# VHH binders against q9c0y8, part 21

Target 1, 316 residues: q9c0y8
Amino acid sequence: MSASHPGILHEYTERLVAFELVGKSNVTLTSNVTRSLLLFVGGLGDGLLTVPYVQELVNPLDEIGWSIVQVQTQSSYIGWGTGSLKRDDEDLHKAVDYFLHIGGADFSTRKIVLMGHSTGSQNVLYYLTQSILPNYLIAGIAQAPVSDREAAYQFNGKEKTKELVDWVKAEYLDKGLGNDVLPRSKVENFFGEVPTSANRCIDLTDVRGNDDFFSSDLSADDFAKTFGNLKEISGSTAHSQLILLMSERDEFVSPSTDKAQLLNRFRESIRPTTSNSSLSGIIPGATHNVGPKSSPEALKWLINQLITALRSFIDQ
Below, E stands for the ipSAE of ESMFold2; O stands for the ipSAE of OpenDDE; V2 stands for 0.75 times the mean of E and O plus 0.25 times the DockQ between their complexes.

## First folded at step 14 (VHH; framework vhh_vobarilizumab_d1)

Design m4 (at its last look DockQ between E and O 0.02; V2 from the best seeds 0.00; counts 0 for: pae O 6.3 > 2, unsure alone 64.8 < 65, placed apart)
Fold by OpenDDE, look of step 14:
Structure m4 (fold): chain B 316 residues (1-316), chain A 121 residues (1-121)
Amino acid sequence: as target 1 above (316 residues)
Amino acid sequence: EVQLVESGGGLVQPGGSLRLSCAASGFTFSDYYMAWYRQAPGKGRELVARISSGGDTYYADSVKGRFTISRDNAKNTLYLQMNSLRPEDTAVYYCARDRFSMARGTEYDYWGQGTLVTVSS
């Protein structure tokens, strides 16, 4: 069913927008310099209001002085097919910068937490590990961090996925054609109607591809390169917190995968260890996007974890 | 006190339509997930449809395309439009509030007394 949501549409850079959802208090980032924000980035295929639980977060966050903002990047909706984590990161930096200052705020008055859903989790981890972080970006939250590669194995078959990777490498990457878009007839089963570049295909489906952060078959050394490489906050020896929230009934994770064990492997790899939040966990009864098919307890659990986290960040 | 009162049930022929209503009181209706459940004779209670505060909906496969769940927050009322009814849809239909308030926190689940829907020729 269609619904209306009050909010503010922000043009945070040329031709890109973000939507600030406004809660019952009607307080906005523009009207209050002390208002902090949860900057939300979706996964593959997501855009504005495509993740069901986002609108459910508005009022709970509003009550504790936080706004939730959904950012559109160049990768939003079908744009991911020709995107990259690097490109996404550039867009997110622009968004963060814009929202830090809007309303006359600055790093002393406003804090920002980056939250990613699904493939947005790669964006979060990428953001936290590529460069020294600003002092106003205090944490990242990865909700439903799943392996796109292993999802492909599950839905398309491991062998077929490997065949695809090999083919793309031979016919495109080895020829310097990484930016070319793959024929739909060859990749439709994997990427649907989304025009997908050779590079992006490899990023998502190759072993240790650029987006391969969360695969269960990765080694401790692999995790050390990502989870183990969180950057410092500018002007401090401190690091941002990383919270990992897996969905208990995530349909994109193989039934044979022990999610608790996998989560533990991720957490154990986090460096520095102080960035490993105790609030990481598994959302009980939650499908991938914590949608209507989830247990009623799933959303409750997620909201409580977020509120707890966000309060703790402001108090420190 | 939280109250849920269902109405709109009755006898209908196969292929017919009914619209169920659930009047809610005693809580901030707009802050909660709401759902319709049904229980057929000799069967367990099953989820029919769910709707979030934001209007996101879920339907059981058995009713998808035939039933529509909706809400009027101004009236504190939940609806279930049932079209193309089948004999297997015969059940007591219950209105339910989710355990969690989106704004206030955790509360108990609440159910109405139910309304009987009988689909028979």
Scores: ipSAE 0.032, ipTM 0.273, lowest interface PAE 6.3, mean pLDDT 91
Fold by ESMFold2, look of step 14:
Structure m4 (fold): chain B 316 residues (1-316), chain A 121 residues (1-121)
Amino acid sequence: as target 1 above (316 residues)
Amino acid sequence: EVQLVESGGGLVQPGGSLRLSCAASGFTFSDYYMAWYRQAPGKGRELVARISSGGDTYYADSVKGRFTISRDNAKNTLYLQMNSLRPEDTAVYYCARDRFSMARGTEYDYWGQGTLVTVSS
């Protein structure tokens, strides 16, 4: 529903913003150096307020001294079509650095959790495992860590998806045109009207493309390179916690995929093992973004898991 | 107002054939993905086949090789040719305007009134 939302718009780097929603306490990250935050990054096509459960988190988090902040990256809205995980990661590192220091805070006084929805889950895993200059981050939360490649298989067919990949490689990548935007008529069944580069198409739809972290046909060796490679927090020997929250009725996941088994395979791959949170699970009755078609208990379950996690980081 | 009107349903013997049609109005038909869904008694609606604005097709595994989706953009008409029909194909078949992208999933749902297909000896 349309509404006005009170908050603070932060310019965390030139021309990129994050929106801190303010709860009933009216306490903000600029007014309280010990206040912690959940930094939220959406998936493809997302931006401010597009993931429906985010507004519902504001007051529960506020009650335990946490802000929720929605970050815009260069990939927000339609920008993702010409983006990459690496570009997103650079934006997110700038956001984390900004929020570590506003109001006089630093990593000794403020905790930061990075939470991603959908392809934002790839952003979380990438941040924790492949960042060139990691910042202090106590945990990552991946909600709906879904394979884009297997979604393409489900909706367009495996053979059609492989034909697209082969065509893009032959007509673009092999010719040094990886940054060029693909013809709409060739990709509209995969990406709709969003201008999409050849590189971005390959990242999302090729086997072991750069976004291909969550496909069910990946091996334990594949997961060892990602889930098994969490980095130390800069300036510490500690590692971030990783929480994985799948949606039980996720419409982007093939009915043939055993979500519980897949989640277990991800979790068993997490290294160090102390980063493997017991709060990971499957959100009962939830659609992909836990939207209105979800069962009523889905949102409550999600809130309870998040509050349990965030309180444990305060009391740690 | 978007309107989708299905026709061509009926009673047919196992192994038989049937051709469904869907007349579309109220939108620029050639710009949209179109699909057939079906709903058997006591079950949810399931995707049967989908066709893009450019003519690319997808089929559920249960019907692949037996059903053919097609469209005539000049007539604003969607078709489903159903061959080798089985009793488990018995359902109400719905014409739908559908849209999928990796970014947003399904953004619009428009459905016809449905046409009953009964496959029985």
Scores: ipSAE 0.132, ipTM 0.540, lowest interface PAE 4.1, mean pLDDT 88
ESMFold2 (binder alone), look of step 14: mean pLDDT 80; pTM 0.812

## First folded at step 15 (VHH; framework vhh_vobarilizumab_d1)

Design n1 (at its last look DockQ between E and O 0.80; V2 from the best seeds 0.65)
Fold by OpenDDE, look of step 15:
Structure n1 (fold): chain B 316 residues (1-316), chain A 121 residues (1-121)
Amino acid sequence: as target 1 above (316 residues)
Amino acid sequence: EVQLVESGGGLVQPGGSLRLSCAASGFTFSDYYMAWYRQAPGKGRELVARISSGGDTYYADSVKGRFTISRDNAKNTLYLQMNSLRPEDTAVYYCARGRFSMYKGSEYDYWGQGTLVTVSS
């Protein structure tokens, strides 16, 4: 049901905003320089409050001294179709920079955790591993990390997906037309009604495309290039923690995929090993977005797991 | 108008076989993944088998090795070959059209009226 949510709208750039959800304590990032924040970024199609469990996190996090902020990037809602992880990363860095400094805070006083849902998980991993910009996160949380490529395999078929990739490469990328938007009639079975660029199509559907972090058919070497390359926190020799939270009933993951094994493969690839959090796991009974079709205990489990994680970061 | 019409259901003895058909019309059948669901008395609707637009198949564990989902795009028809039927397979079987997008996920937007399969001695 529709509801109103108190909060503060932050202009972290001239054109982009982030919404801080205010809990019962009414403590805000602006009023408290030591207030920590969970910066939340959704997946494809997501914007403000499009992920059901976000609003449920507000008060539990508030109780332990954390704000939750939903960031709007250029990729929010339907913007992802012409976006990239690099662009997203730039937006996220601007957000992190903004929140580190509002109210007179600095990196030493305010802890920031980036949590991504679905394709937001790619943003988290990209930020921590591939970004050329400084890392200011104490941790990253990837909730429901899934392969968009393999999702396409489930429904469109592996061969059809490959055909799409080959066609886009030949007709667009090879011709220097990567920024052109693909005809809806050719790609609507993959991307719906969202205008999608040739480059973005390849990012999402090609083997070892720019977004291809979580596919089950990737090699250990592939994972080493991503999970295995966590960057140091800027100004420190320490590394961010990486927490991976898969949904047990994730509909984007093939039912034939052993999620536990896949999660282990991800975790085992994390370097340095100290960044591999013991809090990674599978949300029991959870659909992709831990939504209404999830088991009743799924949300509670997620909340408890997050609280445990976030408390641990304050003590560091 | 999109239509899905199931047929082939009936009474069969344990160990018997049935072949269900779903006649599709009103859309480009070959562009869509399709699925069979079933609903037993007092139970929720469950996925039995799914077939991608490209012909990739998935089966519920309960029917693996016994059921085969297939499609004939030229005939706009989805099939479910059911072998070695068991009493627990008793249900109304539904044909469903699926839609997928990366940002919305998968959904079934059209369903048939169903066909009853009863497995009893």
Scores: ipSAE 0.697, ipTM 0.860, lowest interface PAE 0.6, mean pLDDT 96
Fold by ESMFold2, look of step 15:
Parts: structure tokens; C-alpha cells; sequence
Structure n1 (fold): chain B 316 residues (1-316), chain A 121 residues (1-121)
């Protein structure tokens, strides 16, 4: 439905904005230097207000002293097709740096949690394990951490996906044309009408491509390079917490995938083990984005988990 | 233009079998995932079975073990073999072409006219 949503639009760096939704208290990040922040990044194609549950988080979080902020990156909407996780990570670090300091806040007074939906979950894991930039997040939350490669396998077929990858490598990467946009007729059944570079195609569809963190056919050694490498919080001896929230009825996940077993494989790979949150789980009855086709109780379950987690970070 | 034409429906007794066909034209059939849906009188349209462009299959619980979806890419034809038919399988069966992208997910952009299957003694 069309609606108006009260909030503050922050320009956190040149031409990039983040939208702080305002709850019933009318307290904001600029009005209270110790108010904490859930920074939210959507998946491919997402932007402001596209993930349906975000608006429903505003007042529950406000009641415990947290703002929710939706970040726009260069990859938001259709920008992802010529981007990368590395570029996204740079944008997210700029957003974290901005929010860490607005209103006179600093590292010691404001807590920041990064939450990602769908491929935003790859942004979270990249930030906490592979980024070369300093980490100021106390936690990351990955909702619907799904494999883009295995989604393509499910709908386009494994061999057809491998054929595309091989063709892109031969005709683009091997010729130094990784930044070139691929012909739409070759990729429309993978990326639709979004202009997509050769490099981006490989990141999303190749075995161990740069986005390939959550595929069920990855080994323990593969997960050790990502989940097994949680970084320290800069200026602290602690490490960020990682919370993984899968959707029980996720339409991007093959029906043959045992989600509970896959979640356990991710969790068992987390190092240090103290970063492995007990609040990870499977959202009962939830579709990919916890939208209207979800069971009625899915959103309530999600809110309760988030509130439990966020309260625990204040009481440390 | 994209066309999907179902055939093979009819009247059959409980326990019987039917084979539905869907002739596809106007697109590169092997590039698309395909599905069978059905709609009983007074009910919404429901998924029966789906097959990826690479041949991977999925079945609704209500038909698993009794129905088999398949495709012949050389003939541009989708099939549904229906065995051990029950009165509750009575419906109009529709062939659908699926469209997938990584950011929008899956949707069905073309539908056939349907073929009626009646299971009655």
C-alpha cells in the first residue's frame, strides 16, 4: 500500500542516503548520543521500504532505545548489477562511520548492529570476516542467508548456469573485459533487465564466486575461510556476534535442502566460538522476506528474536 | 508470440491414469522452467509440479509419488503423467512458463487455456 513514513533522511556520504524511521518516542540518533542503531541493508533490487517487515520493527525497537535505519548503497535498486561486495562494504563502512559520530556520539557510547536481508546477508558476513576496514559493529544479523548460485541451479539448471559461467569467463574475463555489461539476451533468465557486468555475473553464479558464502555444497574448509574468521571489534578485545535467521518457507531455497542441517553447518564453522549466537534459528512459516504470504506468527517471532538480541547488547 | 496449449484431459475412473501434454511455441523452451497448476471449482489455482530448465523436479505433497512431470526439449513439450487418480484430482490443469531472476525470484508469465480432468465413477 502507499503510505507516508516519518523519518530523517541522512546523507552519510556524497549522494548516498540512509533513512532513519522515527518511532512513537520521537527520539532520534541526532537527539540522543547513547541511542543505538540497527543498520539495515536489503538484497538485490531492494532499496528504501522494499522489505516489508522493516516498517514493523520501528516501534518495538524504539521501545528499547534503538533506531532502525535503512541504508542505500551504490548497489541499491538496479545498481548491484555493476557493483561488488567490496564496493558495498566500502559504502557500509562510510554509513557506520557517519552514524557512529552524529549527534556527538562515539564508539564508546553508541552500539551498532548491521542486519542484512537476502544478499544483504553476504554484506554482513563480508563486513565481519573479509573486510580490510576496521570493525565497529557489536553484531551482525543475516536474515535469509541464501545461495544465489543454488537459486539459479534450482530454476535455470546447474549445467546451464555452468555454461553461462564458462562463456562469460572465455568471452569477457579472459579478455580483460570484466567490467563490461553482458548482452541482455544471454542473461535475462538470471538477472532480468538489470545491466550486469561480467564480474558481477561471476560473483553471483560461479562456484566460490565472491558472493558464494551460503551454498549447501561448500565444504567445511570453504566455511572456515568465511564463518571461521570473525574479526575483533576495533578498540576492544571482544568479537562481533553473528545471528543467522533462515526463513522456513524460503522460495529461493531448493525443497531438497535441509535448512536446519545447513544452518547447523554454518553455525559450527563460526570462529571464535563465542561469536556463535544462540539466537540463530529458522523463522516459522516465513517466506524469503517475511512478507504477506508468511504465516501470521512469523513476524512476531522475528520481532521477539530481534528484541531479545538488541536488549542483550545494551546490558553488556 | 508465446503459446502454451494443453491436451490430454478427459473423464477417468478413480485409480486410472492420464497423460497431459503442453505444446510450447514462440520461445526457446529449453531455457525456461515450467509448471503444471490446477484449479478445482470454487478454489484457487494451486501448484501441482514444477521442472527446471535443467530437468530438476518438484511436486506438491498431494500428488507426490502419483504424478510425474517431464519435458522433451527437442519437441518443446511439457508432460504430466498422472497415475492412481482420485476424485479430488478433478480440476482444470494449466501449463505455465516460469521466469526467474536472482533479485525478483520466480513468477509465471504465460499460461495455457487449461485442460479439464474429471475423476469420477
Amino acid sequence: as target 1 above (316 residues)
Amino acid sequence: EVQLVESGGGLVQPGGSLRLSCAASGFTFSDYYMAWYRQAPGKGRELVARISSGGDTYYADSVKGRFTISRDNAKNTLYLQMNSLRPEDTAVYYCARGRFSMYKGSEYDYWGQGTLVTVSS
Scores: ipSAE 0.499, ipTM 0.755, lowest interface PAE 1.9, mean pLDDT 92
ESMFold2 (binder alone), look of step 15: mean pLDDT 85; pTM 0.864

Design n2 (at its last look DockQ between E and O 0.95; V2 from the best seeds 0.68)
Fold by ESMFold2, look of step 15:
Structure n2 (fold): chain B 316 residues (1-316), chain A 121 residues (1-121)
Amino acid sequence: as target 1 above (316 residues)
Amino acid sequence: EVQLVESGGGLVQPGGSLRLSCAASGFTFSDYYMAWYRQAPGKGRELVARISSGGDTYYADSVKGRFTISRDNAKNTLYLQMNSLRPEDTAVYYCARGRFSMWKGSEYDYWGQGTLVTVSS
């Protein structure tokens, strides 16, 4: 099915765009300096309107003075196969800088929240804990923070995944060929038809690879280096809030994984502890992207949590 | 052409056993994860068991400890050993080929025609 969505296409840096969906009020980020935004980044394969709940957020957010903006990065659609979290982080910082200032706004009047779905959750955590660039976000929201490595273990097998990793290291990384695209025949059952570099393969599939933030077999020391390292908001002593929203029926997560226990392990690692939002939780009945196969109450629950969080950031 | 052909179904008494087979052809069997699904009268298909291309297994809670999924890559054959059968296990059992990628997730792109298992009360 097809539909039209009114909005504003922003070129936030040369050749990269973000789409601001416009709600019933017709108020936009360029027309109102105090209007705040939820900047949304999808996961692997995602781009504009591919995550089904985003359109449903437009009017609820509009009612409380927030825009939702979908960001396209160099990794959108199939671009992720030759990218990295570092490259994504650079794109996202350019988007945040652009939106922080349009309409004559600044961080004292306009608030920005970065929300990521799936691998976009790794983008959120990277932005808040690993990035060397200044932080201007009041919060990050990670929806479906899922281990790509453990998904590969579940469907391809742990030993088969390790064999791929060892082969890529020996034949590519050790030879200085990290940017080379891997033969499709070797990786089709991990990455499908998406051209994928040796470096990207290792980031996603190796133990403690650069994307490996959410695996259940990581230690408390591992989580301390990520969840335990939230940065200050630039120019202040305050830190961003972190909200973690797992999907109860997430098809990428092994049925043997205790999601509540794993969520608690993530949350227990968050430092400073004042960044550990009480709004984190498990979305009841939700599939990975809270799509049509989800229970009817899943989307309502998600909207209520987001509205509660976003209101609280303005009422500060 | 991918083919999946189930066999081994039949009528069995409660507490009995059956072994289902799925003969696979037209693809490199060892590269794919495989599953058994079942469909009881008036219900949708549900996952029974799954086995990764590397041999790791997963079972629905309702069959854990009673059913065993296995594969013989040399014979291109998937198996389901069903022990301690109950009337609620009555269903058509389907063999499915799974396809995984990190960006698409898991999907089943080929299905067998099914084999009927009836557990009389």
Scores: ipSAE 0.507, ipTM 0.769, lowest interface PAE 1.8, mean pLDDT 93
Fold by OpenDDE, look of step 15:
Structure n2 (fold): chain B 316 residues (1-316), chain A 121 residues (1-121)
Amino acid sequence: as target 1 above (316 residues)
Amino acid sequence: EVQLVESGGGLVQPGGSLRLSCAASGFTFSDYYMAWYRQAPGKGRELVARISSGGDTYYADSVKGRFTISRDNAKNTLYLQMNSLRPEDTAVYYCARGRFSMWKGSEYDYWGQGTLVTVSS
């Protein structure tokens, strides 16, 4: 069903916007300099309100003094096909900077948590670990972190995926054509109708590609380079909290994968250990996006988990 | 026009075997992952087995070790070899064509009419 949502559209750059969903209290980030925000970034294909549970978070978060803002990046909708985590990270940093300062706020007064869905989880992890830009997040939340590579394995096959990677490397990357868009006829089974660059293809499908954070076949050393390398919060010796929330019925994860074990592997790799939140877990009965095919309790669980987490950050 | 036509269903005794076939037409069969689903009376449709375009297989726990999904791309045919059949395997079995993209996920866009498998003594 189509619905309207009250909110504030923020121009956090000249060409990019973020939408603050306003709750029942009508308190906004501009009206309250101490108002904290959950900055939400979707995954591949996502834009505003394309993730079903986002609108359900508005009032619960509002009740505890948090705004939810959905950020549009250059990768939103079909833009991801020619994007990169680095580009996304730059956009996200601009958003964070904007929201830290609107209404006269500063880093000391406004807490920001970045929550990513699906490939947004890669954005979260990249921001906290690999970004060369300063970290201003009190926490990151990765909801439904999944391996795009292994998803491809599940449906297209491991060998075919490798063939694709090898072909793209040989025909494009080795020739300096990484920015070229791949022929749809060659990659439609992977990326659909989205124009996808050679580089982006490799990011998503190659072993230890730039987006390869959550694959089950990665080694402890691989995880150490990502999960094990959280950056300090800028201006502090403290580190952000990292919360991982997997969906129990995530259709992008092979049914043969032990999700609990995989989650534990991620968590155990988090450094410093103090950043490993006890609030990480598996959303019971949840599909990838906690959508309508999820168990009724899935959304409630997610909301409660988020509320618990966000309250804890205010008390710090 | 895309078509999926199942065959091979019937009545079999517990412990017996059946081989289901799904004849595919109207598309490049080798480019798609395929699946078998089943729906028992009064129950929802459930995944039985899936095979990637590359031949990687997945089985529901309930049929592991007993069922084998395979494909013959030259014949545009999907198979389900069912051994050691049990009464609880009684269902209408459906062949389905799958589509995948990283941003939309997986979906099945075409289904056969189904073939009934009855396991009874």
Scores: ipSAE 0.667, ipTM 0.845, lowest interface PAE 0.7, mean pLDDT 95
ESMFold2 (binder alone), look of step 15: mean pLDDT 85; pTM 0.865

Design n3 (at its last look DockQ between E and O 0.58; V2 from the best seeds 0.60)
Fold by ESMFold2, look of step 15:
Structure n3 (fold): chain B 316 residues (1-316), chain A 121 residues (1-121)
Amino acid sequence: as target 1 above (316 residues)
Amino acid sequence: EVQLVESGGGLVQPGGSLRLSCAASGFTFSDYYMAWYRQAPGKGRELVARISSGGDTYYADSVKGRFTISRDNAKNTLYLQMNSLRPEDTAVYYCARGRFSFSKGSEYDYWGQGTLVTVSS
């Protein structure tokens, strides 16, 4: 459905934009130095307003002094097929650097939370645990932290996915052609119409590929290298909080996966343990993107968790 | 050209059984996930069951425990075994070929013509 959405379009670096949605108060990040933000990054194929719950967050967050900002990266829409988590991380750091200071703010007055949906959850975990760049986030929120590899197993089959991986390694990676776009006829059942590099295919589909943070068949040692490696906030001995929000009816998660058990395995791996937020949980009745097929209480539950978390970052 | 042809529909009494078949041609059957959908009069099409290329299955709540989806990749055929049939199972049943992509999730790009299942006394 077409609609108009009031807001401010920010160019946070050359040719990359973020959209600050404006709530009923008309207060913005530029107009108020004490206003904080939830910086939102979507998943594969997402861009501005493609994740349906984002618009619904505007006024609840506005009421507690927070803006929601949707970031566009080089990976937005179809750009992800030739990208990487590292490239996304660089874009996201530029966005955080920009928003930290606009309106005359700084880290002491403005808090920034990065929230990721779907593969945006990999962006959050990468930012907090793998990035070599300084961390200025007080928290990361991962909504629907799902395994892309296990989704491919569910729909295309484990053996067919392994065959793709072996073929891409032999025909591209072993020949130094990692940046080459794969022929559509070989990969359409994984990537559809999206031009996809050999490297990106491996990142998403190989066991322990660079995106492979959330697969249920990973070991505690694997999780220790990611969940167990949260970085300090730069200039501080404090660490970012990590909040994990799974969707109860997530269609990308295999029916054989026990979501509560998997969530617990993620949470038990978080180091430092003080970063393991008690606000993590499973969104009741939610589909992958908490869209209209979700139970009515799903969005309300999500909003309540977010309000609770965001208030705590300015109250203490 | 992709073709999906359903068969096995018919009239059956409540509590009876039917086995639907879907003959597939024009593509590498084993590479695609497949589904059965149904459409009752005045309703939209709804998912009944889905089976991945690798054999993972999903069932609508209304048919769990009564219906079984399966595939024979050597014969390029999808099956639906329907047991304990009820009047509300009356519908045209469609075979569908699924396409997965990481960004769009699941969608179905080819459909059969359908086979009618009528459950009445």
Scores: ipSAE 0.564, ipTM 0.817, lowest interface PAE 1.3, mean pLDDT 92
Fold by OpenDDE, look of step 15:
Structure n3 (fold): chain B 316 residues (1-316), chain A 121 residues (1-121)
Amino acid sequence: as target 1 above (316 residues)
Amino acid sequence: EVQLVESGGGLVQPGGSLRLSCAASGFTFSDYYMAWYRQAPGKGRELVARISSGGDTYYADSVKGRFTISRDNAKNTLYLQMNSLRPEDTAVYYCARGRFSFSKGSEYDYWGQGTLVTVSS
């Protein structure tokens, strides 16, 4: 059912907005300079309030002094088709900068955690590891980190995916046409109706593509290049915490994949080791987006886990 | 109009074999991954086997080594070869068409009416 949600619409750039969901306390990031925030970024196809559990986080977080903000990037909704993690990262940094300073706040007074859902997890990891811009996050949370490439394998087939990659490389990338949009008739089985650039296709479907962080067939060395390279928080020698929350019933992960083992592989690769949070885990009974087909306990578990994490960051 | 029509169900003794077929029409069969589900009395619908558009297969643990999912794209037909059938395999078996995209995820948007498989001595 459609519903109304009270909140504050923030223009964190000239053309991009973020929506602060306001809880029962009515405390906002503007009214309280010490108010911490969970900055939430969705996955491919997501925008504002497209992830079901987000609205359920508002009051629980509010009770512990945290706001939740949904950020709209250029990649939101169908924008991802011509986007990149780098572009996303730029948008996210603008958002973080905006919220660090709004109301007269600064980095020392306001804590920010970036939470990503699905491909938003790639944004989180990219921000913390590969971004050339300063890190201002006390922590990152990757919810439902999944391999888009392996999802394609699962549904379209490994060989068909490889054929796609090879074709795109030959017909576009090798010709300097990476920014061209692929014909829908050729890629609809992968990208649906979303206009998708050759580069973005490769990012999502190629082995060790730019988005290839969570594939189970990656090596320890591959993980070391991502998980193993968390950046220092700007102005400090400290590092952000990284929390990984997989969904137990994630439909984008092959049923043959041992999720617990895969999670452990990710966690073991995290450097420095102090950034490897003990709060990482598997959301019991949860579908990919912890949606209505999830077990009733899934959402509660997620909320409790988040509360625990966010409290710990304030105490630091 | 998209149609999925299952056939091949029936009564079989334990240890017996059946081959289910699902005739697909109204869409480009080769572009879609397909699946067999089953629903036993009083139980929820469960995935039995899945086959990608490219022919990659997955099986539930309960049927591994006994069931084989296959497809004939030229005939627009999905198959489930069931060997070494057990009473626990008794269920209505459904053919389902799957859709996938990176933005919309995966879903089964069309289902057959199902075919009953009864394994009993």
Scores: ipSAE 0.660, ipTM 0.853, lowest interface PAE 0.7, mean pLDDT 95
ESMFold2 (binder alone), look of step 15: mean pLDDT 89; pTM 0.899

